# VH-VL binders against DNA topoisomerase 1 (topA): the designs that were tried, part 23

Target 1, 137 residues: DNA topoisomerase 1 (topA), of Thermoplasma acidophilum (q9hm08r4to140)
Amino acid sequence: FRIIIAEKADAGRRIAYFLSGGQVKSHRAKGTSYLEFEYNGSKTYLIPLSGHIVEADFESGYSDWNKIDLSDLIDARIVKNIKNKVAYQTLQAFRGKVEEIVIATDYDREGELIGVEALDIIKEGKEEIRRAKFSAL
Short names: E, the ipSAE of ESMFold2; O, the ipSAE of OpenDDE; V2, 0.75 times the mean of E and O plus 0.25 times the DockQ between their complexes.

## First folded at step 12 (VH-VL; framework fv_disitamab)

Design p6 (from n6 with light chain R30Y; at its last look DockQ between E and O 0.54; V2 from the best seeds 0.00; counts 0 for: pae E 2.5 > 2)
Fold by ESMFold2, look of step 12:
Structure p6 (fold): chain C 137 residues (1-137), chain A 119 residues (1-119), chain B 105 residues (1-105)
Amino acid sequence: as target 1 above (137 residues)
Amino acid sequence: EVQLVQSGAEVKKPGATVKISCKVSGYTFTDYYIHWVQQAPGKGLEWMGRVDPYDGETYYNQKFKDKATITADKSTDTAYMELSSLRSEDTAVYFCAREPWLRGYFDYWGQGTLVTVSS
Amino acid sequence: DIQMTQSPSSVSASVGDRVTITCKASQDIYSYVAWYQQKPGKAPKLLIYAASSLQSGVPSRFSGSGSGTDFTLTISSLQPEDFATYYCQQSDSYTFGGGTKVEIK
């Protein structure tokens, strides 16, 4: 099946309606949220991200700038924290089950970064990856 | 049984604020958007804004963004709308309503709260 | 945002009549429209969603049709409890139509 990654819930809904002609099922329960529809004979799921899914952070003890010499930050361990739990859990639930991933986030720096974050969570390596622009939305 | 129960009628003076509550029961509060709708006396329905109770994200009709503040309290399964700087034109019935996430329709409504702004 | 133009503004009808109410969107909204009934002093009640899907508990004399920009609510045989005001709503940004009051003739 196909997964489409959208940047926000409302943008995702508009994409889903555009592609399906308005025949869209919505799912929200237990910390996951996604849309389901048919497009070109293929079952398609759309996952809205609502911005960044993860963010870089430092280990405990490196987050207090008043206690840390700036030179120490070069050596600090960088960890990823989940910023958007719903998006993360939804992507994780689809990991390993997808044939095609379409990145439909905005064509700007933030949209490209958000798309990469989603790929890191859902991709296992054999999926077909596409980048799409929905100009009318 | 799904219910949205709103706080009672309010009479306010111009310039005051009012906070209307909408307590829900019979469903999972965080699975549905909560919307607010204005109906001035003898007039039609006008959408004001919504909140996603899951994370508190809001979306407003631009007409009301400086008038209304919409919030949700997950600990009490209650949504609120605060109206500021009240004027006589704000006299209306205010409804809360729920939307199944992104389905675009309001399947259950509160009973409405009359706010009267008078000198 | 998307405007919803509802017509007529009022209908004078008798019990048993077929009543048709229309709603026109300023842009293509596919089938993303809902219809509501409101009686004086009461909250609106959902009748139809997704243009043609009947809400549970709504009598089958109510039906909806249309796609794109033109939508219709039909009451096949008007009953005494159907005298009310009816609203369409586009589901993208939640704009309501101006309403149609169905009155006893």
Scores: ipSAE 0.482, ipTM 0.792, lowest interface PAE 1.9, mean pLDDT 86
Fold by OpenDDE, look of step 12:
Structure p6 (fold): chain C 137 residues (1-137), chain A 119 residues (1-119), chain B 105 residues (1-105)
Amino acid sequence: as target 1 above (137 residues)
Amino acid sequence: EVQLVQSGAEVKKPGATVKISCKVSGYTFTDYYIHWVQQAPGKGLEWMGRVDPYDGETYYNQKFKDKATITADKSTDTAYMELSSLRSEDTAVYFCAREPWLRGYFDYWGQGTLVTVSS
Amino acid sequence: DIQMTQSPSSVSASVGDRVTITCKASQDIYSYVAWYQQKPGKAPKLLIYAASSLQSGVPSRFSGSGSGTDFTLTISSLQPEDFATYYCQQSDSYTFGGGTKVEIK
């Protein structure tokens, strides 16, 4: 099956309706949020994001820049925190099962970063990866 | 059975604020959006905005952005809409409605709440 | 903003008649249309979603069609309980049409 990653919920809805012709199923529950539909004869899941999935910060000892030497930040460990738990869990649930991953986030700096975050979570093996722009949306 | 039950009719003076409620039952509150729709007397339906009860995210019709504040309380399965600076033009029946997640339509509705604004 | 132009604003019909209501979008909205029925003093009731999908419990005499910019609600044989006001709604930004009142002739 195919997974499409959208940057925002409204964009996700539009993509799903556009590709499916309106025949869409919602899957919303604690820890799970995605749309399901058929596109080109294949099952497709659309996972809408709400911005960044993860956020980067320095480890606890380096959170207050007023108390440390800035040069020490160069060696400080960066930790990734989950910002969107539902999105993260949803992506993980599909990990290793998907054949094709379509990154349909916005074509800008922010969209690229969000797309990479999603890809890093869901990609496991030799999935086909595509970058798509829906101009009709 | 899915139900959306709204608070009772309100009568307010111009300039006042009113907060109406929409209590849901028969389903998981956080799995669906809650919307609010205005209907002035003898007029059509006008979408005002919605809330995602899961995280409290809101989305407004620009026309009502400064008029309505929509919230949700997960502990009581209740959505709210507050209308501020009430004017006679705000006299209307207000409906809450449920949207299946990201489907863009309203499958269940509250019974409506009449808000009357008069001097 | 997407505009939804609904026509006619009112129609007089008799029991057994075929009634057609049209909704035109200002731009292509794919299948982003739902239809509702509202009776006086009551909340709207969902009839059709995704342009052509019949809501559970709705009589089969109701049908929806269309895509892109032109959408239609059809009542194949009007029944006494069908006299009401009908609204279209686009599913992207939730805009409603102006409504169509179906009255008894």
Scores: ipSAE 0.727, ipTM 0.885, lowest interface PAE 0.7, mean pLDDT 92
ESMFold2 (binder alone), look of step 12: mean pLDDT 93; pTM 0.951
ESMFold2, look of step 13: ipSAE 0.410; ipTM 0.772
ESMFold2 (binder alone), look of step 13: mean pLDDT 93; pTM 0.949
OpenDDE, look of step 13: ipSAE 0.521; ipTM 0.845

## First folded at step 13 (VH-VL; framework fv_disitamab)

Design q1 (from p6 with heavy chain Y59R; at its last look DockQ between E and O 0.49; V2 from the best seeds 0.50)
Fold by OpenDDE, look of step 13:
Structure q1 (fold): chain C 137 residues (1-137), chain A 119 residues (1-119), chain B 105 residues (1-105)
Amino acid sequence: as target 1 above (137 residues)
Amino acid sequence: EVQLVQSGAEVKKPGATVKISCKVSGYTFTDYYIHWVQQAPGKGLEWMGRVDPYDGETRYNQKFKDKATITADKSTDTAYMELSSLRSEDTAVYFCAREPWLRGYFDYWGQGTLVTVSS
Amino acid sequence: DIQMTQSPSSVSASVGDRVTITCKASQDIYSYVAWYQQKPGKAPKLLIYAASSLQSGVPSRFSGSGSGTDFTLTISSLQPEDFATYYCQQSDSYTFGGGTKVEIK
């Protein structure tokens, strides 16, 4: 099946309805939130995000920039904290099961970052990755 | 059976505040949005805002952002709408309605609550 | 903000008539439109969602169509119980049309 990653809930809804012709199922249970529909003869899940899924931070001791030299930050370990648990869990639930991943986040710097975050979570290594822009939206 | 049951009619003076409730049953409260819709006497429907009972996240019609406060109580499966600084123009029937998550339509409605604002 | 212009505002019809109600969005909407029926003193009732999907329990004489900016509700053969006010609603920002009162001729 296919998953589509949307940057926002509203965008997700619009994409789902647009692609499905209105035949959309919503799923929200047990920490997962996504839409289900058929597109191009394939089952498709749309996962709408709400901004960043994870936030980058420095390991303990480097989080306070007022207390450390910038040079120290260069060598500091970057850790990723889960910011959006629901989104994370939803993506994780699809990990290893997806054949095609469509990143439909905004075509800007922020959208790219969010897209990468989603990919990092869901990608197993065998999936076809597509970057899509829905001009009608 | 899915039901949305709203609190009873209210009569208020101008400047007062009213809080109406919408108790749901027959489904998982947190799986659906609860919306509020205004209908002035003899007028059409106007969307006011909604709450996601799952996390309490709200969205408002700009027109009602300073008028209405929408909340949800998961412990009682009840959504609320508080209307502040009531004016005669706020006299209307207010409906709560259920939206399947991200579906954009309202499949079940409360019976409506008449709020009358009169000096 | 998306505006929904519903027409006509009222229509007089007879039992058996074909009734068509139109809603025009001020811009393309991609979450389509829902249609509701409201009778006096009652809450609206969902008839159609996603432009053309018939809500469970709704008679087949009701149908919806449209995409982009133009959406239509059709009652193929008006029944006595169909005299009511109908509203369209766009799903992107939940804007309702102004309503169409279907009254007996």
Scores: ipSAE 0.520, ipTM 0.841, lowest interface PAE 0.9, mean pLDDT 91
Fold by ESMFold2, look of step 13:
Structure q1 (fold): chain C 137 residues (1-137), chain A 119 residues (1-119), chain B 105 residues (1-105)
Amino acid sequence: as target 1 above (137 residues)
Amino acid sequence: EVQLVQSGAEVKKPGATVKISCKVSGYTFTDYYIHWVQQAPGKGLEWMGRVDPYDGETRYNQKFKDKATITADKSTDTAYMELSSLRSEDTAVYFCAREPWLRGYFDYWGQGTLVTVSS
Amino acid sequence: DIQMTQSPSSVSASVGDRVTITCKASQDIYSYVAWYQQKPGKAPKLLIYAASSLQSGVPSRFSGSGSGTDFTLTISSLQPEDFATYYCQQSDSYTFGGGTKVEIK
């Protein structure tokens, strides 16, 4: 089946309706959120991200800039923290279960970064990956 | 049983602020959007905006962007709409309603709150 | 923005009549339309979603049809409790039509 990554909930809904002709199921429960529909006879899921999924940070003991000595930051490790837990959990639930991943985030620097973040979470390396633009949706 | 229960009628002077509540029960608050709809006396329905109670994200009808502030409180299962700088044309019944996430229709509505703005 | 032009603005009808109400969208909205009934002093009640899907507990005399830009709500045999105002709504920006008041003839 197919996964489509959208940047925003409203844009994702417009894409889902465009592709399905209006037969869309929404799912929101237990820390996941996605849309389900059929496109060209194939089951398709759309995951809206609503911005960045992860952010750069230091390990937990180094995340409070007000109490950390600058000399300690030299030794700190940089990690990625989950910023959008629902998007992360939804992507993880589909990891390794899809044949095709379509990145439909905005065609700008932020949208490209969000798309890469989503790919890093969901792909295992055997999926077909496409980049798509849904103008005027 | 799904219920959306709104706060009671309000009478306000021009220039005042009002905050209307919409307390929900019988379902998981964060699974549904909460919308607000204005109906002026003898007039039709006009969508004002919505909130996603899960993360507080909002979307407004541009007409009401500077008039209304919509919020949600997960700890009390209550959505709010604040109307600022009230004018006589803001006299209306205000409804809250829920939307199954992204499905685009309102399946349950609150009873409405009459706000009257008079000098 | 998508405009919803609802017609007629009112209709006078008798019990047993077939009533048809239309909405026209200014752009293609697929089947992304809902219909509501509102009685005086009460909140609106959902009748139809996704253009043609009947909400649970709504009598089967109500039906919806259409796709794209043209949508209809039909009451096949008007009952006394059906005298009310009806609204369409497009779901992308949640715009309501102007309403149709169904009155006793």
Scores: ipSAE 0.492, ipTM 0.795, lowest interface PAE 1.9, mean pLDDT 86
ESMFold2 (binder alone), look of step 13: mean pLDDT 93; pTM 0.951

Design q2 (from q1 with light chain S31N; at its last look DockQ between E and O 0.03; V2 from the best seeds 0.00; counts 0 for: pae O 5.1 > 2, placed apart)
Fold by ESMFold2, look of step 13:
Structure q2 (fold): chain C 137 residues (1-137), chain A 119 residues (1-119), chain B 105 residues (1-105)
Amino acid sequence: as target 1 above (137 residues)
Amino acid sequence: EVQLVQSGAEVKKPGATVKISCKVSGYTFTDYYIHWVQQAPGKGLEWMGRVDPYDGETRYNQKFKDKATITADKSTDTAYMELSSLRSEDTAVYFCAREPWLRGYFDYWGQGTLVTVSS
Amino acid sequence: DIQMTQSPSSVSASVGDRVTITCKASQDIYNYVAWYQQKPGKAPKLLIYAASSLQSGVPSRFSGSGSGTDFTLTISSLQPEDFATYYCQQSDSYTFGGGTKVEIK
């Protein structure tokens, strides 16, 4: 099946309606959120995001700023932490089950980075990956 | 049973602030948007805004963006709407309602809260 | 911003009559429309969603139709409890139509 990654919930809904002609099911339960529809005879799921899924942070022990000496920050390891649990859980639920991933985030630096974040979570390396623009929606 | 229970009627002077509550029960609060709708006396329904209780993200009708502040408290399963700088034309019944995520309709409504602004 | 033009503003009808209320969107909104009934002093009640899907517990005399820009709510045989005001709503930006008051002739 196909996954479409959208940058925002309302934009994602508009993309889903445009592609399906209005035959869209929405799902939000058990910490996941996605839209379901059919496009060109293929089952399609759209996962809208609300910004970044992960954030850079320091390893445990460096995140409490009122207890950290500044010199320790120079040596701290940078790690990624989950910021948007619903988006993360939704992407994880589809990992390894997808044939095609379409990145439909905005065509700017932030949208490209959000798309890469989503790919890192969902892809296993076998998927066909495409970039799509829906700027008229 | 799904219920949305709003706080009671309010009488306020011009310039005051009011905060209306909408306590939900019978479903998972964070699975649904909570909306607010104004109905002025003898008039129709007007959408004011919504909150996603999961992460606090809001969306407003531009008409109400400077008037209303919508919030959600996951620990008490309660949404709030605060109206600031009240004027006589803010006299209305205010409803909360829930939307199944992105489905675009309001399947359950609160009973409404009358706010009266008078000198 | 999508405008919703609802007509007529009022309907005088008798019990047993067929009542038709229309709503026109300023842009294509597919089936993304809901219909509500409101009685005086009460909250609105959802009747129809997705243009034509009947909400659970709503009598089958209510039906919705349309897609794109033109939508219709139909009451096939008006009952005494159906005298109320009816609103359409487009679901993208949640704009309500102006309402249609259905009153006894």
Scores: ipSAE 0.627, ipTM 0.830, lowest interface PAE 1.4, mean pLDDT 87
Fold by OpenDDE, look of step 13:
Structure q2 (fold): chain C 137 residues (1-137), chain A 119 residues (1-119), chain B 105 residues (1-105)
Amino acid sequence: as target 1 above (137 residues)
Amino acid sequence: EVQLVQSGAEVKKPGATVKISCKVSGYTFTDYYIHWVQQAPGKGLEWMGRVDPYDGETRYNQKFKDKATITADKSTDTAYMELSSLRSEDTAVYFCAREPWLRGYFDYWGQGTLVTVSS
Amino acid sequence: DIQMTQSPSSVSASVGDRVTITCKASQDIYNYVAWYQQKPGKAPKLLIYAASSLQSGVPSRFSGSGSGTDFTLTISSLQPEDFATYYCQQSDSYTFGGGTKVEIK
């Protein structure tokens, strides 16, 4: 099936209804709401996000900037911490099952970053990846 | 350790109803789907339906939609399947199985429950 | 619903043999296939998911491949504990194949 990642619930709903012609099923599971519909002959799930899923941080020992030299941060390992556990778990549940991933986050820098975060969680190497822009919603 | 423990074997008369249970442990009950699978004696596996313990949402194989009722009780971490209007053809081992949400596979299974329907 | 035609229904093999089991779907599968091993009186055990992903704890002699409508489970070198019945299952609507009994020759 196909997954469409939206940045916000309202945008997600608009996308789903637009693509489906109005035939959309709403679901709630595992703390996340998502939409199900058929598009282009394929089952499609639309997952709306609510901001960043992960955040970049420094490894243990470098997180307190008041206690370390800033120069040390240059060599510090950057780690990704889960910011939104529910979103993370939801996306993770799709791993290995998705045929196509459509990133439909906002077409700006933040949207790109959120999209990449989602992609990194879902992608296992078998999926077709597409970037979508919706301007007339 | 993840475990799915099913209720014991059942012997029923035709027309009766039976309700079997699947109690889970070792993980968060609401994070995974619970499915039920039928296996008639000497036969293969057949998917019956599933429940999302999180909200009770169910899906059924069309073949079993009037036969099976699947439920989940979050307070006891137990999934149930009720089989109504039992016939001899319903004699089978029934398995509950866990699916990681939307993964489409079953990573842990119950030990199975034999339901025998005989006059 | 998607039908899964599994072949062969049975195969006799010896320890060390390469065993191949095939499942053909009646239509393209979007979410690939899982494979299970079942021994008598026991519940099925997951071996492979998403066509080719090996479940944790499963020996590397098991492998899966395929896409579209054709999927294959391979046991590279059959071991004594591998004599069992194997099932494929498509991940779109949970249809199982008919099963393949791997018996000792």
Scores: ipSAE 0.023, ipTM 0.646, lowest interface PAE 5.1, mean pLDDT 89
ESMFold2 (binder alone), look of step 13: mean pLDDT 93; pTM 0.952

Design q3 (from q1 with heavy chain D55S; at its last look DockQ between E and O 0.53; V2 from the best seeds 0.59)
Fold by OpenDDE, look of step 13:
Structure q3 (fold): chain C 137 residues (1-137), chain A 119 residues (1-119), chain B 105 residues (1-105)
Amino acid sequence: as target 1 above (137 residues)
Amino acid sequence: EVQLVQSGAEVKKPGATVKISCKVSGYTFTDYYIHWVQQAPGKGLEWMGRVDPYSGETRYNQKFKDKATITADKSTDTAYMELSSLRSEDTAVYFCAREPWLRGYFDYWGQGTLVTVSS
Amino acid sequence: DIQMTQSPSSVSASVGDRVTITCKASQDIYSYVAWYQQKPGKAPKLLIYAASSLQSGVPSRFSGSGSGTDFTLTISSLQPEDFATYYCQQSDSYTFGGGTKVEIK
């Protein structure tokens, strides 16, 4: 099946309706929220996000910039903290099961970052990855 | 059976505030949005705003952003709408309605609450 | 904001008549339209969603069609219980049409 990652709920809804012709199912449960429909003969799940899923931070030893040399930050390990647990869990639930991942986040720098976050969570290894632009929606 | 039951009719003076409720049953409260729709006497339907009971996130029609405050109480499966600074023009029947998540339509409605504003 | 222009505002019809109500969106909303029936003193009732999907329990004489900007609700054979006011609604920002009152001729 296919996963489409949208950056916002409204965008997600519009994409789903556009691609499906209106035949959309809603799935909402604790930790999982997504739309389901058929597109191009394949089952498609659309996961609308609500901004960043994770936030980057330095490991505990490097969290206080006042006490750390900037040069040390270059070598510091970056850790990702979950900012949106629901989104994270939703994406994780699809991990390893997806054949095609479509990143349909906004076509700007912020959207790219959010898209990468989502991809990092859901991608297992051999999925087809596509970047879609839905500016016309 | 899915039900949305609203509080009873209200009569208020201009400048007053009223809070009407919409208690749901027959389904998981947090799985659906709750919307509010205004219908002035003899007039059409007008969307006011909605709440996501799951997150508490709200959205408003710009026309009502300063008029209505929508909330949800998960502990009681009840959505609320507070109308402030009431005017005669606010006299209307107000409906709550359920939207399946991100579906954009209202599949179940409350029975409506008449709010009358008069001097 | 998306505007929904509904027409006609009223229609007189007889039992058995075919009734057509139109809703025009100010911009392309794909299949993002629902239709409701409202009887006096009652809450609206969902008839059609996603432009053409019949809500469970709604008689098959009701049908919806359209895409883009033009949408239509059709009652193939008007029944006595169908005299009511009907509303279209776009699903993006929840704008309603102005309504169409179907009255007995």
Scores: ipSAE 0.700, ipTM 0.876, lowest interface PAE 0.7, mean pLDDT 92
Fold by ESMFold2, look of step 13:
Structure q3 (fold): chain C 137 residues (1-137), chain A 119 residues (1-119), chain B 105 residues (1-105)
Amino acid sequence: as target 1 above (137 residues)
Amino acid sequence: EVQLVQSGAEVKKPGATVKISCKVSGYTFTDYYIHWVQQAPGKGLEWMGRVDPYSGETRYNQKFKDKATITADKSTDTAYMELSSLRSEDTAVYFCAREPWLRGYFDYWGQGTLVTVSS
Amino acid sequence: DIQMTQSPSSVSASVGDRVTITCKASQDIYSYVAWYQQKPGKAPKLLIYAASSLQSGVPSRFSGSGSGTDFTLTISSLQPEDFATYYCQQSDSYTFGGGTKVEIK
């Protein structure tokens, strides 16, 4: 089946309307949020993101800047923390189950980064990956 | 049973603020958008804005962007709308309503809150 | 913003009449229209969603049709409890039509 990653809920809804002709099911419950429809005879799920899914941080013990020597920052290990738990859990639920992933986030730096974050969470390496722009929406 | 219960009627002077509450029950608050709708006396329905109670993200009708502030408190399952700098044309009934996430229709409504602004 | 033009603004009808209310969208909105009934002093009640899907508990004399830009709510045989104001709403920007008051002839 196909996954479409969109930036922002309303943009995702407009893409789903456009592709399906208006036959869209929405799902939000217990840590997942996505739209479901058919496009060209293939089951399609659209996951709208409302911003970044992860953020960089230091391991605990390095986050109190007024107690850290500057040489310690050179050695600090950088980790990524889940910022948007619903988006993360939704992407994880589809991991390993998709044939095609379409990145439909905005064509700017923030949208490209959000798309990469989503790919890092959902892909296993066998999927066909496409980048799409829905400029009329 | 799904219920949206709004705070009671308010009488305010011009320039004041009012904060209307919408307490929900019978469903998971963070699974649905909460919307606010204005109905001026003898007039139709006008959408004002919404909040996603999960994230706090809002979207406003441009007409009401500088008038209304919509929030949600998921610890009390309550949405709020604050109206600032009240004027007589803000006299209306204000409804809250829920939207099944991104479905675009409002399946349950609060009973409405009359706000009267008079000098 | 998508505008919704609702007509007529009022209709005078008798019990048993067939009543038709229309909404026109300023652009293609597929089937994403909802219809509401509102009685004086009460909150609106959802009747129809997705242009033609009947909400649970709504009598079958109510039906919706249309796609694209032109949408219709039909009451096949008007009942006394159906004298009310009716609103359409489009799903993307949540814009309501101006309303149609159905009143006793």
Scores: ipSAE 0.579, ipTM 0.807, lowest interface PAE 1.5, mean pLDDT 86
ESMFold2 (binder alone), look of step 13: mean pLDDT 93; pTM 0.951
ESMFold2, look of step 14: ipSAE 0.530; ipTM 0.796
ESMFold2 (binder alone), look of step 14: mean pLDDT 93; pTM 0.951
OpenDDE, look of step 14: ipSAE 0.695; ipTM 0.877

